# VH-VL binders against q9nrl2r1430to1533: the designs that were tried, part 46

Target 1, 104 residues: q9nrl2r1430to1533
Amino acid sequence: GGVHELSAFEQLVVELVRHDDSWPFLKLVSKIQVPDYYDIIKKPIALNIIREKVNKCEYKLASEFIDDIELMFSNCFEYNPRNTSEAKAGTRLQAFFHIQAQKL

## First folded at step 19 (VH-VL)

Design g92
Fold by OpenDDE, fold request of step 20:
Structure g92 (fold): chain C 104 residues (1-104), chain A 122 residues (1-122), chain B 107 residues (1-107)
Amino acid sequence: as target 1 above (104 residues)
Amino acid sequence: EVQLVQSGAEVKKPGESLKISCKGSGYTFRDYWIGWVRQMPGKGLEWMGIIYPGDYDTRYSPSFQGQVTISADKSISTAYLQWSSLKASDTAMYFCARMGYDLKGSYYFDYWGQGTLVTVSS
Amino acid sequence: EIVMTQSPATLSVSPGERATLSCRASQSVDSDLAWFQQKPGQAPRLLIYGASTRATGIPARFSGSGSGTEFTLTISSLQPEDFAVYYCQQYNNYPLTFGQGTKVDIK
């Protein structure tokens, strides 16, 4: 768990991570595992990075936090064709996020 | 402050099983790879494998694949290294270490445990 | 696997002198190269990552350079606490591999 009490952003990240469709997003893509990833994706991000930014208080506005989450999904849809498991998971997780983000 | 605290020294006989532990604190345990590194007496460092506690993704060095099992329990921020049947040649210091990352997709060891000495002899 | 070769095996240096340690990779590892310091009875400590970036809390006298297959760790003015074994390590490809180490001892 975290080293401090969860804020609204922290709680939302926890909820995203707990979601069944979070598996493509849990960690920054390793260039060893996906050699061409960084030839395509120029602004990489994942839930581990977003949580780190939250923990470091790098988000001053909810819009900044939301932008990073949307970037995460955008990267997924840019790299993965629509018929892939990753893209399908991303679609479902993004829908969940949009509902939860209304609470921010 | 990031800390990795490993279990105490072990004295075992060949054929015995063993499971040593590494507990992380001062950071979100599930969000960082954690690895094991062997150092035989008077020798250098050898990468054994890594595990990502968030999804339990595990990678082994070919030299250690099938020789040990790396696992983790993210609920208690602990990683494990275990043997089903120890050999005298397993005598060594074993370090756990966390991996940091850069935005180019690289992961590197940045914090280390204090090490666990394992002695296997008849 | 990528083989990491360090030289020299032992480097004898007087306090205050410059120490230069070399690390060679059998194939390019780009800048995915780390340097570690290990003192007797202690765990390794990260000095440099990304070939040239000092880790937090590492004194300025430590510097790393190089890319591809040739790398160098430099200690500009050796302090008493710097006598130790130094390892380079590539994290560009699996399996992750360490050099065999360079022992820096007092002349």
Scores: ipSAE 0.924, ipTM 0.961, lowest interface PAE 0.4, mean pLDDT 97
Fold by OpenDDE, look of step 19:
Structure g92 (fold): chain C 104 residues (1-104), chain A 122 residues (1-122), chain B 107 residues (1-107)
Amino acid sequence: as target 1 above (104 residues)
Amino acid sequence: EVQLVQSGAEVKKPGESLKISCKGSGYTFRDYWIGWVRQMPGKGLEWMGIIYPGDYDTRYSPSFQGQVTISADKSISTAYLQWSSLKASDTAMYFCARMGYDLKGSYYFDYWGQGTLVTVSS
Amino acid sequence: EIVMTQSPATLSVSPGERATLSCRASQSVDSDLAWFQQKPGQAPRLLIYGASTRATGIPARFSGSGSGTEFTLTISSLQPEDFAVYYCQQYNNYPLTFGQGTKVDIK
């Protein structure tokens, strides 16, 4: 796709993806793998989707971008009990995000 | 424009190893599942497996589990299909294909490579 | 695995006529059903996904219907470029499985 300068949103997504605790969030949950997921989560989202929205310039405001990231974490905590690896990873990644988001 | 370009035709002998490739472009390679589909001469399509380059999550069809290895290198937007020891029965066209998704958690093949013909004969 | 069965094996149709292809699943796949077109020497091309949604760039003469276990691909007015093999495929459960294909040829 050529060389271009990453926007602040693009850079933040890259940093989130690179984080060790990003594994629960890298891709949209497959209903084959988690059959009951979409019975519970009504607004699914993941980093791959957020990256695509960034690439398509769908975020006009930083608040919109932040809302999607927070939704991603909210979904994780809604579906996964607190003692799961997913929820624990989400907690750490969200803390990292909150720090990085201050740069937006 | 989304494109998948596969490596060229292969002529091999039984027992030889082989690794064919599929390079994606026009999209973020790591963010989409990519799979392999076999089509034996004059036959239909057979799902072999898929891999998610972002985390290298890999899923195989039971029929191909242990028979082939699916891998990817997201740094060069390339997926691979390989055999350690080819058989004559591996003679077929092999397609790679990207999987799109919907927000209901479904993934479907939306773009295909041009195919790689593999011929295995003595 | 979910077995996909297409019928008929071969469908002979004249240009301009309606073509109706059937696909049956051995168990419900909801709407997770795709249709592909494959011409000789070419890769498959996505026509329909979600049982009834046309892929980008697919002519309006192609339509998909059905849910659960019974699905239909309809070509309202067959064009010369539509003579090909058509495959249905479920992506509701692993392993992903294709039908055996329906060949649409000239009557």
Scores: ipSAE 0.917, ipTM 0.958, lowest interface PAE 0.4, mean pLDDT 97
Fold by ESMFold2, fold request of step 20:
Structure g92 (fold): chain C 104 residues (1-104), chain A 122 residues (1-122), chain B 107 residues (1-107)
Amino acid sequence: as target 1 above (104 residues)
Amino acid sequence: EVQLVQSGAEVKKPGESLKISCKGSGYTFRDYWIGWVRQMPGKGLEWMGIIYPGDYDTRYSPSFQGQVTISADKSISTAYLQWSSLKASDTAMYFCARMGYDLKGSYYFDYWGQGTLVTVSS
Amino acid sequence: EIVMTQSPATLSVSPGERATLSCRASQSVDSDLAWFQQKPGQAPRLLIYGASTRATGIPARFSGSGSGTEFTLTISSLQPEDFAVYYCQQYNNYPLTFGQGTKVDIK
């Protein structure tokens, strides 16, 4: 890493947040709002947390950043049945991410 | 440093409208829930509601649903609390506060604004 | 709605002594319990979250314990700046609710 790599992570997060299908991933799932989520998902993550980790320079390698983004999608597919709006949004956003991640 | 700066004290008459503000800085405003808490003179703290500025998801205490409007403008890192018609019983101190989170999905108030005193009298 | 009940309403304590404040929930809140300090004319300040975790910058003399329905805030050696009102608050379910407060006075 350096300042160019950190800027690339930052820009990629901005592009993900801007995407129409980001809505299931913008904030960490609330235990009050979705009571059973944390019975199923043991390694939670969301775009707000990933942005904080980028801002604090917690990613030393691009692979660490990519792993957190892929974990975010994996959690979505594990919790949500395939035909839900959340899972469909996850599929489309993940495809967009794979295209954007080629820039890394 | 995380800061929440609220608009100044207000002296109003019953029936008037009012919108008070809370500006966040030193953190990514859109990524944190922000809430409003009322403290009537000489009394304790009452949760009014919360908003997530990233998507404007808004939750109200049943006691305040329909009595106030909570809103935000993420482009200027500002949350608002609004009354369409003030009553004398709205006289109180109003705090905004940011919610931190843990990785078990719990959210708790971690930083507070300085408060806005609202006085409603004839 | 989860009712939070604090005791005592007022606690008179000499500087250097130990203060023990109690908070009870009407139903289990697991460990989703925070403690706040509020001085006259000031905003609340977070002391403890998760029932027992001190917030950043809070002195070690503040400690929290408990889970479920019964919680305790302990101040091991009161300093002059600790005379204030203390609130507990559950964040386990909506509506979020505060206790009515415990005032810690000099003497």
Scores: ipSAE 0.726, ipTM 0.919, lowest interface PAE 1.1, mean pLDDT 94
Fold by OpenDDE, fold request of step 20:
Structure g92 (fold): chain C 104 residues (1-104), chain A 122 residues (1-122), chain B 107 residues (1-107)
Amino acid sequence: as target 1 above (104 residues)
Amino acid sequence: EVQLVQSGAEVKKPGESLKISCKGSGYTFRDYWIGWVRQMPGKGLEWMGIIYPGDYDTRYSPSFQGQVTISADKSISTAYLQWSSLKASDTAMYFCARMGYDLKGSYYFDYWGQGTLVTVSS
Amino acid sequence: EIVMTQSPATLSVSPGERATLSCRASQSVDSDLAWFQQKPGQAPRLLIYGASTRATGIPARFSGSGSGTEFTLTISSLQPEDFAVYYCQQYNNYPLTFGQGTKVDIK
């Protein structure tokens, strides 16, 4: 999108990263550490990847940016059972995101 | 452009402590793993460990676990490798290297620092 | 740990000639295999990752092949600047491990 939207995306990513519940999402899941992850998740994504896309101006619409963030959460909920710390963190972070995304 | 610039050569004595640095630029430092690789004189490459500056997640090679400390300060885009008490056998070239990634969850070294020569002798 | 074994230890090749370097893993590393070039007094440089993908800026004469436990780096026509030590490295499992290197020198 425009310059203002790009700045908004950047700021939102910064806010997501700074959130206490961002820890499951900071980096792409390592297949060494989670050997079965990529057998289940076919469209992996994380905040570092999303930030890179923002920096490269790959998001032309806010909806595209939002879709990637939602994909990130979707992957978390698909792989992690509801009672896991990852899923619980994801739930809280997603709620935070939904509030902040209203500013886009 | 991605660059890793390491601190200068060190000449130390056994028993001394040492902390060398690696500063990244040209990319978002916190978003990429950064590792240390040892190369003893005339020898091959040895993986020591890696750290993710974004959350300071750190992984060591078993051979180096407890022998060195890997750390980072993402506020200044710098990674560190330190010894509490150097040995003569620590004499080597030490490289830092960034890890790129693929969407299959693999991480590989893609950019390297110029190396820091550490010489430990009495 | 996964042991990486390179062969030969030294490969003497004439300029313009084809060079073939081998790397074997003690167990499967899938395609998580990288090749590095190192010249005296310099840092290693990434040539190939994912067993067969050339890194950015790497000339087409460099190619990687293989999967599982057997890998090959091929230099189709050796250039003067290609004389160096080459390392393979697996990043499929911890600890990450390198081969002992193959020195490519002038025949």
Scores: ipSAE 0.925, ipTM 0.962, lowest interface PAE 0.4, mean pLDDT 97
Fold by ESMFold2, fold request of step 20:
Structure g92 (fold): chain C 104 residues (1-104), chain A 122 residues (1-122), chain B 107 residues (1-107)
Amino acid sequence: as target 1 above (104 residues)
Amino acid sequence: EVQLVQSGAEVKKPGESLKISCKGSGYTFRDYWIGWVRQMPGKGLEWMGIIYPGDYDTRYSPSFQGQVTISADKSISTAYLQWSSLKASDTAMYFCARMGYDLKGSYYFDYWGQGTLVTVSS
Amino acid sequence: EIVMTQSPATLSVSPGERATLSCRASQSVDSDLAWFQQKPGQAPRLLIYGASTRATGIPARFSGSGSGTEFTLTISSLQPEDFAVYYCQQYNNYPLTFGQGTKVDIK
């Protein structure tokens, strides 16, 4: 999108990163640290990658940005059982995101 | 342009402390792993460890665990390598390097600092 | 720990000729292998990652191949600026490890 949308995307990423429940999503999962992750998750994404895409102006539409954020949460719920701290953090951060996304 | 600029050469005595720095620019510093690599005089490259400035997740080579401290200050885009008590055997060139990534979860060194020569002698 | 072994230790070649450098891993590293060039008094420079992908700005005369345990760096027409030490490095598992280096000298 335009300059206004790019600053809104950047601000939303800042708010997500700042949130207490962002810890599972800050960086792309390491294959060394989690060897089976890439057997299960086919379209990996994390806040560091999303920020890079914002910086490179790769999002043409707000829906594309929202889709990547939602993919991030979907991956979390697919890989992590419901009772894990990662899945619980994902649920809370996703709720926060939905409130903040109304600004877009 | 991605750039890593390291602090200047150091001449130290055994037992002294030292903290050397690596400042990143031209990219989002907190979103990339930074590593440290030692090169002893006339020798090859040795991985010492890495840190993710975004959450300070830190991983050490077993050979360097407990021997050095790797840290970062993401507010000033700077990574650090420090010794509490230098030994003559710490004489070496020390490089910092950033890690790029692929979408299969692999991280590889893509940009390097110019190196910091540390000389420790009686 | 994955041991990376490079051969030969020193390679003497004439300008314009092909240089072939070998790197062997003690266990499979898939394609998680990088090649670096280091000139005297300088930092290493990334040439190849993913075993075969050239890094940005690297001339086409550099090519990488291999997977698993056996890897090759080829310099198809050696230029004067290519005389350096070359390191392979695996990033498939911790600790990250480098080969001991291959020095490419003018013959």
Scores: ipSAE 0.751, ipTM 0.923, lowest interface PAE 1.0, mean pLDDT 94

Design g92
Fold by ESMFold2, look of step 19:
Structure g92 (fold): chain C 104 residues (1-104), chain A 122 residues (1-122), chain B 107 residues (1-107)
Amino acid sequence: as target 1 above (104 residues)
Amino acid sequence: EVQLVQSGAEVKKPGESLKISCKGSGYTFRDYWIGWVRQMPGKGLEWMGIIYPGDYDTRYSPSFQGQVTISADKSISTAYLQWSSLKASDTAMYFCARMGYDLKGSYYFDYWGQGTLVTVSS
Amino acid sequence: EIVMTQSPATLSVSPGERATLSCRASQSVDSDLAWFQQKPGQAPRLLIYGASTRATGIPARFSGSGSGTEFTLTISSLQPEDFAVYYCQQYNNYPLTFGQGTKVDIK
């Protein structure tokens, strides 16, 4: 926690959003656009929700922030077969996240 | 405190172009859909379309597809509604509105701008 | 396109009485239904979303019910500030559509 850690969480979210492979993760999946998503994924999360939680100081520990980011990737791999563009983007963004998370 | 502030009233002639604006504050602008809603004089509400400023994903009502352009500039937290050639029938009040979400993937309008009156007459 | 039909067009009610407004969808919208209040010269105000959840700051006298195709908005004890036009709106599918409105007038 604290102000310094919140600034680091903000920085990580900015870098994830800026990455070319963020496109599947920018916003919560729309039920209109993907009707079966919420039959399969029970703990939905996306970068917009994670940023809101950072802005509201809802993460007390770095592990809570990391858990939400990893949940985001886990959901992607659960819903999408590995040969899809979404899963490939998730793999690359997750690798990038692991590099950037060393700054925490 | 979420606020949406729209540009001022416009008086135009048929054939003129127009771009009206909606500036969001009190929240992370790029993370919420913004929509436009028309209300013709004495009439109800009509959805025109929505844009997600984070990636500029844009969806139009079929009634307005090709009639208007919805855009945004996330660097200044502003959404726009634009006509290339106004008609008298475009005379109406135009509202912008932000969409909230639930964790079942549904999006609904939660905060509204004050409206921009557009009058188009010869 | 999902057509939203409201009834009645106008509802005359005395202050302190109950008002019941109806909204019907041409096909199921599950619970993806919102109610808005609009006073003359003002923007719409969100009252209810998810068919039955009151938005922040909305008084308890406003309640919503229904699912699928049939929905109601109830104002349990009408206050002077509640005389307005009320719109239902579905967000279950594109295009997003509003009902034509119910005007609640003083009787």
Scores: ipSAE 0.723, ipTM 0.917, lowest interface PAE 1.1, mean pLDDT 94

